Miniprotein binders against q56419. Designs and how they scored, part 275

Target 1, 326 residues: q56419
Amino acid sequence: MEGRTLEEVQEEVFKRHGVLVPKKELEDLAKALEEAGLLLTEKVEARLKEEEEKLKRERPMRLAGLSYPEGEREARAFLEAFRASYPGEGEEARVLLMPHLEPSRVPEVYGAALAALEKTPPPERIYLVGVAHRPLKEKAAALPVPFQTPFGPALPDLPALQALDALLPFELFNTPLAFREEHSLELPLFFLKGRFPEARVLPLLVARRSPELGEALKVVLRDFPGLLVLAVDLSHVGPRFGDTPLTRTLAEEARRRDLGFLERLAEGEPEAALAFLGANPTRIDGVEVVASLLPLLRERKGKVLAHRLDLEAPTLSAVGAGTLVL
Below, E stands for the ipSAE of ESMFold2; O stands for the ipSAE of OpenDDE; V2 stands for 0.75 times the mean of E and O plus 0.25 times the DockQ between their complexes.

## First folded at step 22 (miniprotein)

Design x_14 (at its last look DockQ between E and O 0.64; V2 from the best seeds 0.00; counts 0 for: SAP 73.887 > 70)
Fold by OpenDDE base, look of step 22:
Structure x_14 (fold): chain B 326 residues (1-326), chain A 104 residues (1-104)
Amino acid sequence: as target 1 above (326 residues)
Amino acid sequence: SMEEKIRELAEKLAKLAEELAKLAGEGVDPDEIKKKLEEFIKVFLELYELDREKDNSDADYWLQMTIELVWEFMDAFREGNVEDAVELLMYIAEAAERLAEALD
């Protein structure tokens, strides 16, 4: 790339990947940066410090009015509509694997999760394990504060969180800022809180596989029983994730990987599910979560309720989503 | 080697991300910001275009994180969310540094 203009690079990227990084967008970005007078670093640092202090008390909604309704009445109607999008019946879940993708992209998959929750007795607590889309200081983290939802705050189970922390070789309560914008917790929590308003929550994020987390949770679950929720997406393919534009072949491979992964989990064989993925060439999102929770997934049989590979047309990319009950 | 190339690009990307984040704070010449941004994008595209086989290593993890964060950065700019964009530069810097470290 030495000596090439930005325009030449953009043209090459377009030719190679079929995606125009719009010159206009870069120009608009440069202009926005110019207009914002990036006076913002000190301001941003100060803001981040302030936000971190606020996160000691509560985690506010970030996606209310965007991904789901802010008002309770509208939020209930939203839940009902999503449930209606799935024509089937659910099954009782002790472990629920559900997506964290933008709900409007895969409504029937969330509908399947709601169907499963309808058949599930109200738990005392929900272990909600999401995927970190920001760097964590440790392999996993928790935020022990109330998470705001349209249905009221989801309250943390502090005793169970403390018990978990005591069993881990690292500090569980790390990287609070990673939780601020993390949709892998916020979006599933909307559905979970709407169905189980009285359940306490353990909001957990996984960055890299931690066998220690699964072993610790296995112990904690004996004294603090609850519903385990894996909030994970499946394959991530296309230019947004480093691939060429979606083709029929790539989509078929993504679906094959997704379904093969879910089916092996449904058979109670999580190690076989991981082995089936190998190097994970289609980038199944939940692989690190599953790898961390192996002790909790072994020998648990269940059923795949839904699956979808959803196209993001502007980037010619696709993301897989599924719902599995165990 | 491919790994050495990735490491070098990751280090460069991290540095550029940090510099961009700083420049955003100091009321710097728009032309300087634009130039730095162009350099950032060039380094990213060079990294992005490398045909690396996935091996599920820490390096792969941080490479993927870096790629996804850069896309989010571009989205934030497109939407006019400059504050979010600056924050994302900080995360890109961290992810790229972690990528470089994973290849040492």
Scores: ipSAE 0.630, ipTM 0.851, lowest interface PAE 0.9, mean pLDDT 88
Fold by ESMFold2, look of step 22:
Structure x_14 (fold): chain B 326 residues (1-326), chain A 104 residues (1-104)
Amino acid sequence: as target 1 above (326 residues)
Amino acid sequence: SMEEKIRELAEKLAKLAEELAKLAGEGVDPDEIKKKLEEFIKVFLELYELDREKDNSDADYWLQMTIELVWEFMDAFREGNVEDAVELLMYIAEAAERLAEALD
């Protein structure tokens, strides 16, 4: 009376989703785990403990030389090239929505963000709100330390971060390890720090929607004005995200959901934007951030500057990215 | 119910991920490691293909994170990054446990 075997489950998943984990891969992985042994788990735990202590002092660059240049001169040239990839003009942003997808995949979307920053007076501080890709202990987190960039350290706005922490019903600073590899902060920060080298930063991550975060930020922004940046991606479709392989129909749906979401945000109607997504069938990444920040988005009208659904041919998947100014 | 099935699979996945992260190299027979890894993949794929209502934002969040973490785990292995793969098993265990908690 046994349930399905692994081979039976894999056959069904391959037919529906186009993914497979071959027996040889499983054998190779099992052998690698055996050979690594107990020493490997102790090494990983020791490394994570050491990195957690370092993150209490600073957050180093992880993507320099991979996603952007490490040297300042080359980094400035990189910014200029990205700006050139978007030939349009920006508009002043009080709130900026921009992606955190690998910049080379959506250069004109990042270029549109740079165009908006050109029209934006230098802020005293930037509220940079990304999406946690590792578990947080709470619904949101912050890391009140310098983030290294090729343009120098992005210094934290400690008074604003402390005020935010004091207003929340949970510990804001208790998941430093979640910031270790978090590209949703590092990639947008490169562009923001390059354009606004004097601005302090509040580096924030949202895991799950928190109305308390939005209400607290409303208070903190009144007393500590600055630029609010939603560093979010849009639709996530295809097998990497639990879907069937990308088809023209799925891509059209993803674009429709992305643009409809952005357009409703641009009308100052964030609740309508969320309602438009319904059950969020294309897994728009930004929904938890928008749901958290409703008090800051209501009645702010603006414009969608750019959008791309970027295709990952090897994985038959796609991710949407957009630039919105409010 | 469908939610009870998802919760049970998530709890099982979390336990298997935790056991795999700790068990390697304890003098365990290689066939036992392979068996546990095969069960881990089977349970993941059973969870991956379930068609649930997206009406609990916490559960939706943790399910999506679990799916992405498992594929990152496989990528780390395919790239030869065994230390990263072990680290990812620890995160998978956490995310799957949180999924189970959200459905309780």
Scores: ipSAE 0.750, ipTM 0.884, lowest interface PAE 1.0, mean pLDDT 89
ESMFold2 (binder alone), look of step 22: mean pLDDT 82; pTM 0.798

Design x_2 (at its last fold request DockQ between E and O 0.85; V2 from the best seeds 0.80)
Fold by ESMFold2, fold request of step 23:
Structure x_2 (fold): chain B 326 residues (1-326), chain A 104 residues (1-104)
Amino acid sequence: as target 1 above (326 residues)
Amino acid sequence: SMEEKIRELAEKLAKLAQELAELAGDGSDPDELKKKLEEFIKVFLELYELDREKDNPEADYWLQMVIELVWEFMDAFREGNVEDAVELLMYIAEAAERLAEALD
């Protein structure tokens, strides 16, 4: 690899993966960075510090007007449209696995989640476990502040969060900035808050598998019962994620891995679900969350309500999404 | 070994991401920015093309984050969001350092 030119490396990557970073794009990027002027990085760092301090008080909407409507009336109509895209009935959930993929891409998968919530008694609190898309200082994190939604603020369950923090070998409230843009919490929360307006929330992120998180949560859930939501996506395949361009064969493998994983979880066998994936060749997003939460998933049987592997045509890639009730 | 090669590329990528962010902040020479960006992308593509055994969940996690963050960096530029691109360089540097640490 050392000794190859940029052009030689690009040529090989293009042959295998179908992606190219043209030299003109690099020139344009360099010009854009230079044209932004002096103190650009200092300005960015100052803004991030300010945003981090604000996140210690509240987490504002980032995706209103982009992924879901800003106004409450329109937001309620949006929920009803998504419910209508899934023609079936749900089942009561003690644990709900739902996606965090852009809702318009998998409407019936979110609709299935709404159908499950329809059958679920309103919980006192929701343990919302997403996937960190920015580095965390520890294996997991929480942000103990209100999360804004079109339906009003989702208030944190501070006693439950403090109990959880006390049981962990690391500071749980460790990376506020990682929550600023975290759609794996914001998108599912929109649907959850719309259906359970009185529930408090524990907004949790997993970066890397943490057995101690699952053990601690099992203890906390006994004293602070609630709904456990795994807000995870499934397979990630194609050049966006390091693969060759999506083919029918790769797509079928991704579907097989997704469904096999979900079915084993539905059988109450989370270790078997992880083992089924082996090296996780289709990069199922939920692996680190499931591996963390094993004590909460064992022997809990349920049903897969929906699944879709959704194509990203511009990137020749695909992402899987599913709804599982336990 | 493949693991050592990935570790070395990850360390280099982290350093290049950091240096590129610093150059963007101090009114650097456009030719120097271009050269640093070309080296950054070259190292990324070298890392991106490598096949390795997925037998280390920690490394798997960080490698996937690096790949996705670099493409987000390119997306931010294409959308005209240069401040976001600089922010993403900071996350890339951190994720690449964590990848290198996971492979020690």
Scores: ipSAE 0.818, ipTM 0.915, lowest interface PAE 0.8, mean pLDDT 91
Fold by OpenDDE base, fold request of step 23:
Structure x_2 (fold): chain B 326 residues (1-326), chain A 104 residues (1-104)
Amino acid sequence: as target 1 above (326 residues)
Amino acid sequence: SMEEKIRELAEKLAKLAQELAELAGDGSDPDELKKKLEEFIKVFLELYELDREKDNPEADYWLQMVIELVWEFMDAFREGNVEDAVELLMYIAEAAERLAEALD
């Protein structure tokens, strides 16, 4: 260990990032871990094993009663309120880019997505491509089970999923536990299932860019047509993501990157969108998804319907969200 | 080199995360748990302070994953979700191992 004390490191991090992990919090954590008892690890392992077995049958709701209502009636009212938060009209989508951020943070962006869905004929299936916020064993994964929603289960399109798996050089059905808590699928799926109750779903997660995924999906989409949904957020800036606290300059740069990315996608130039980001200094969340899906985005023109950079005040961090139709 | 420093910190972080997850299960001495937690946070903060290596996108990906998972770990703890916190330690260990591997 470098000769610095924890206190010295904490002070430096506080000076640079405006975040302090107090010693008291560490003490409280240690105490909480102690009080949880000697079998906590075994309990967690047993839980994970049980949850993995359950995920062979269904993916339960994790955010019902937290991010959205559990009851169907209340859930429908929730959808209507979110739609009302966007004053504009949507356009028909063949490809929909929408956020997966906590809905209450960016209601009008979800409202824009709902507006687009109103103009979209009901698809037979939805290719829902989210971002993995947990480690995957492969570059991408799928979970071929029903996802629970307040509107009933979203059923998987097993034939289309199987066709996709057959075209990939890796096992698509990997890392089922990564889907358990993954909000990048659950939150968008609430809105999608509410609008298209009969659509089957292909729940996909991307960790790292896979050109093979885009090429495989292009083939699968010919035999299994459907709506492609990119459930991605945009810039992630501030201490929560490794930056200093949000400043006007940082916020302006995040917005510039977000809008520049979305506008180039709207022009049908996904390679130009990626090139515009370069090293992605504002950490646009959807970059690996877009990089994987280039064959499906090329020459497809569309429209940016909404954008917001939302502040998380407790961490002085911000996340960008947008809605794009293609 | 900066890459070697990141690799060393990642390996250490992975080990500490694993040890913490194990200690939480084995009824370890509270003093030992506290010490390991302090070491874990210290190593993380040292890693967190480093400038990102722009020349290795794979390493950058896993570093970002580690950062976000550690924040989630702290959030879970603040919310009193101890089981979730231990689960997150396991993911941190995995992500940190993958970070180290990306720098080999």
Scores: ipSAE 0.744, ipTM 0.895, lowest interface PAE 0.7, mean pLDDT 91
ESMFold2, look of step 22: ipSAE 0.793; ipTM 0.901
ESMFold2 (binder alone), look of step 22: mean pLDDT 84; pTM 0.844
OpenDDE base, look of step 22: ipSAE 0.661; ipTM 0.870
ESMFold2, fold request of step 23: ipSAE 0.812, 0.783; ipTM 0.912, 0.901
ESMFold2 (binder alone), fold request of step 23: mean pLDDT 84, 84, 84; pTM 0.851, 0.851, 0.846
OpenDDE base, fold request of step 23: ipSAE 0.739, 0.709; ipTM 0.893, 0.878

Design x_3 (at its last look DockQ between E and O 0.76; V2 from the best seeds 0.75)
Fold by ESMFold2, look of step 22:
Structure x_3 (fold): chain B 326 residues (1-326), chain A 104 residues (1-104)
Amino acid sequence: as target 1 above (326 residues)
Amino acid sequence: SMEEKIRELAEKLAKLAQELAKLAGEGVDPDELKKKLEEFIRVFLELYELDREKDNSDADYWLQMTIELVWEFMDAFREGNVEDAVELLMYIAEAAERLAEALD
């Protein structure tokens, strides 16, 4: 209802949060929309329909040439460089938590994941659980199609996906468009497929916590054993996420919450990890995945291999990333 | 209440996102488009500065997605990618509607 003017709100937001949307920028945006002309929305809708139909058959690479190399030889060299950025040894994983943040920003964290994979016997399949960055129709979703990578297609484990779908009280395959740009699957998959080229994949997204998903996955994993990968980031702090500009105090709080969360997971205590975060004031995005997968995380002990809170200088914000083996 | 204010802002943001996408597809009145963009940003900034709903994880999830999508929308426009920006308006409308539903 009645609120402040744009100028009033912007002044207060700038003072508190350090963010600004200049009026000139809005004028430029309006002009760009006008110059794009009639039919712009129809063109967008047509593109989305075409991509949705394609996603029913395959999921193409979206980040090749941007986040990782497109060619196979260059991609293998890329993997080796990332492994080298983590000078430690890994540990065998039955569950691996790894980030989905841009790899160049947290190279040693991805390197730690590769070190863990070196110690892990090649699985028949990988349950890859990411975080939806686009709306899902349900609390979780899957896309039962090949995902393209520089190492060849990551083939879906159709029997395991069908078993999972049959156990859930909601439609698992009804949001294919949400997978179109989903980097939380594509970036970890690059590393996983490069290390385990023969493993099939269950590409899964969590939007909101779903206890039903965890219970169903526990049943499916019994009959279809494999590697469970939680492809999640940790704290999200700073103006991009609704906070004040990053300060030393906010950064230290974010690191403390990231590590406390990971340590409790490493003790096999996922409920305690969630309780430790309380209202999740640093916006760890792994919370919804962990809350969904409790039956798979309880009593499974392991080790934190790496952690980094990475600064986004242009936005005065930061995102945490970690590697945990269980 | 704070929940009511967040819900009302989310509903308004969703409607403005839908109207902006519609204007781009049906022939744009430049003055109306500029006014809608300014109101869209005003409503977003009011929502952005409010405290989160601490006892409602669904609302918190959708609020976080809405905030991130609006910044992606601004990034797309700043890069000159008008088609991606229009697509993001559609996702913003969906996320903001789900935020309002979670607070109903």
Scores: ipSAE 0.794, ipTM 0.904, lowest interface PAE 0.9, mean pLDDT 90
Fold by OpenDDE base, look of step 22:
Structure x_3 (fold): chain B 326 residues (1-326), chain A 104 residues (1-104)
Amino acid sequence: as target 1 above (326 residues)
Amino acid sequence: SMEEKIRELAEKLAKLAQELAKLAGEGVDPDELKKKLEEFIRVFLELYELDREKDNSDADYWLQMTIELVWEFMDAFREGNVEDAVELLMYIAEAAERLAEALD
């Protein structure tokens, strides 16, 4: 660091990764920060405090009007269009693995999930397990409040959540702010609530693998049966994630790992799926979720319904998405 | 060692993120802010450039989290979401601290 200019570092990064962070973006950022008149920290802290207090009552929509329609009528048309994007038929799900990527990027993968849900009897409750994209205080967390959707609020199953909390060695109800903007719950929940309006929900986030979570859930599911949903993406490759720009070789490797992972899960071999990934060099998003839920995935056979590796052109990066029924 | 280098950069990044988040207050010299931002990006790029192997360790987890949060930070700026950018600086600071701790 000592002696290198920003330009020298940028040039080096460009040579290595083929991506340059434009100096202009930094200048624009600095200007924006200047113009915002930086009472921003206190303002942001006050906002966060207020938002945390609100999260004691409900989790509002954050992506309505952006990722999906805010209005119920438009939202139903949205669901229908996504279902139409998948030409196949679904299967009954006891466990559903589905993406949480921006829906417009992988419509047919969400369509496959909807196809599976069409063949699934309405559950009393949905265990929705997402991926934490913010730091959690514990390995996993839950938010025991209604989640707003265009179809009305998704209500928490408080008795089941309490039963789960009682079996965990840590406080389950931690880091409420991590849920505020967490798309790994909000996006899948849109589709789930649209299909099963009366189902209660257990919104769960996993940061790091927790074997205790899987064991606890196994017990809770006996007394509180429901649909288990793994809201996870697959490979994350390219400059946005620390790689070189997407190449044919890198894309083929990402697809190989995604499909190899899903196929082993479909065979009821979740440990084999994890072992197949090894150090997870293509950064499969759902690895910590699957590792946490091993007791629930063992010996369950199923089918891979859809897979896509979607290119984000501005960053020459790609994210894998899949739908698996067990 | 590579681990020691990552730890040092993570500690610096965490500190810079915290400072930037605080400087986003009243009366800050725009030139100072720009300099701190440039330094933050420089430290990040040095961390980003390191030839690291994934190993699914806690350090690997927090490194990836840190990288992803910094990209989100840059996106927030492109979109003009300054409040979100400041919030992301707080998360970057936390993730980078956790990265440094994982390498101790």
Scores: ipSAE 0.709, ipTM 0.885, lowest interface PAE 0.9, mean pLDDT 90
ESMFold2 (binder alone), look of step 22: mean pLDDT 83; pTM 0.816

Design x_4 (at its last look DockQ between E and O 0.05; V2 from the best seeds 0.00; counts 0 for: pae O 3.6 > 1.5, SAP 73.376 > 70, placed apart)
Fold by ESMFold2, look of step 22:
Structure x_4 (fold): chain B 326 residues (1-326), chain A 104 residues (1-104)
Amino acid sequence: as target 1 above (326 residues)
Amino acid sequence: SMEEKIRELAEKLAKLAQELAKLAGEGVDPDELKEKLEEFIKVFLELYELDREKDNPEADYWLQMVIELVWEFMDAFREGNVEDAVELLMYIAEAAERLAEALD
């Protein structure tokens, strides 16, 4: 297999997955990189260093004007429209699972989260746990700075973050650049800050399962009570994620896995939820977060409020999103 | 073994991503850059097509990240965002290295 040409490998991949990277695109890419001029990589590196320095003071909005409105008045109207997309009622949440998928793709799922928040007393702080989409130096990370939102800055809970850091066998504040583009924090935070403008935030990312994180958070939550938010998506299926093009059978499997996972979490049985997924054949995004946070999820019963498996037509792929209250 | 093949391809992909990120903007001949890109894509597709038993959660995590980052890299180019494409090569190199490490 090491001796195959690009054309031979590409033919086999096309048959199985419907994916093709034409030689012409590679020619165009090579020319575009060369035409971007001398010092392109040095410019990128300089920009990243500048952004890393800025991240020591604050995390700016990257998605304002793209995923949500930049102005506060328009942002508040946006929240109201999303709440209206979910006609049901929420329940008080001590733990909330909500998506981080583009809001316009799953409006009723975010609306369900808002419905839960309207039943939830304003917390002093929110433990916002997202999924790292860039490599972390450790299994988990935090960034102890204000995150900008259209509703004002979401201030970090520094004492709680310091307590968490002290309990871990690694430095918690380890990869600032991983937060630069991290939509799994920014998108849910927009909704959370809009509803709870006075709450402080612990912005956390999980890369790989860490039992140590869950045990440490259990201790920190006793001393610093607040709302725990798992900002995770569910199944990821289709060529974008290593599968064949989306079929009815693959979509049905993804929905079954999503709902079975959420229902077992709602029964207070997070280990059973993970066992139900087995090898995670539909790549549910939230498994590393759930596996990290087992001590916080055990015996908490609740309710699945919403679910959607949303099609990405250009890639013939789909992503699942759900709202769960515990 | 299948895991050995994945490890070798991940190591090769990481090296190619690093070389491409370094060469971008140095004024190299477009044909030479194209050849590196072709090898990078070939190695990625060889990795992408492999069927493996999903019994190593850490490796599964890194493989999923590599796959998503490579498609994001192609999207950045198709959208005309060449600086983003270079940045993504840096992330691909790191994720592929982590995948190789997770497989030994």
Scores: ipSAE 0.811, ipTM 0.912, lowest interface PAE 0.9, mean pLDDT 91
Fold by OpenDDE base, look of step 22:
Structure x_4 (fold): chain B 326 residues (1-326), chain A 104 residues (1-104)
Amino acid sequence: as target 1 above (326 residues)
Amino acid sequence: SMEEKIRELAEKLAKLAQELAKLAGEGVDPDELKEKLEEFIKVFLELYELDREKDNPEADYWLQMVIELVWEFMDAFREGNVEDAVELLMYIAEAAERLAEALD
């Protein structure tokens, strides 16, 4: 954030809390925080460093027992139930767009992804591109360590990751802490590892559009072929996201944008898909990922297998999810 | 219950954040401020390490917001942006209160 003035802070506190903090008090606090903050920063940095050191070895499950079962047997039953929730047949995927939303919210959308994976020959490697919900030091990042799953560790493809890093103008192996709790990788990976236990994985996060990533991946995919997976959600509407409670009109607009986006991707026109969204007023989650992967999405025709706008009743908000094969 | 523990920690975190914000007006002993900040971080880390329960999406939202705001707070400190850090304390307090309310 551009440093706000103390007056701006004072005004914001007043607007939100109805309390006017005197400027002098803010100045004194700021000074005291500056002095104390150095010491606090050392402790925090030490803890962060410890967590980073752990992430050099493996990425543990964070959502096991919560979003999916921890035990392998139960996890397999979970996969089967999700597959059963989608009544259709899948298609072979070279590129799979699937959600990263809480699985229980959109089971048939994950079921559609599983249906596609059933028709897909086992890949040697999976390029799993998620959305960074935390800031990255660079536009994109990778974590070159095993990701734990109920089906065993998803092992990184180090040669392919190294090849990708060598083609990028920035250090790919940045911000390891961003991966610690990133569900946009963990949730899709559960389904992917369950279906393709022997596939190596390239866990990638995108924070901001990186055309360089798409170009680099296009080159890497020639020497290191694999399945490309975009783990992205679609519209985010309602009070949690700054809108009014979900109405029929708002839901129709969200669906229109989601489907319009997916359909244009299915036609092999990713630039048209992005242009269709404009300012992205319904906050489609995957725009930065798609914008980064344009070279890989162009001229690929496919099919939308599933879509859902799922209502979160407690907040009267909704999130869109879809499954697309290319 | 886990929910009760999260609520308790959220309430404590909110209180600590508010207290830190209030300490701004008094000739604050740097040692006292340090101690309070350490307590704040301790409570946060305890909250951060707890598993989220699935059954309350509102609470999950606010918990995530608290986590994000605390990380931003830490970054503001590292960057020496004290003004942003003070503002973020107020947002943390609000988010933590909302988290506690979501678990009532």
Scores: ipSAE 0.035, ipTM 0.514, lowest interface PAE 3.6, mean pLDDT 86
ESMFold2 (binder alone), look of step 22: mean pLDDT 82; pTM 0.831

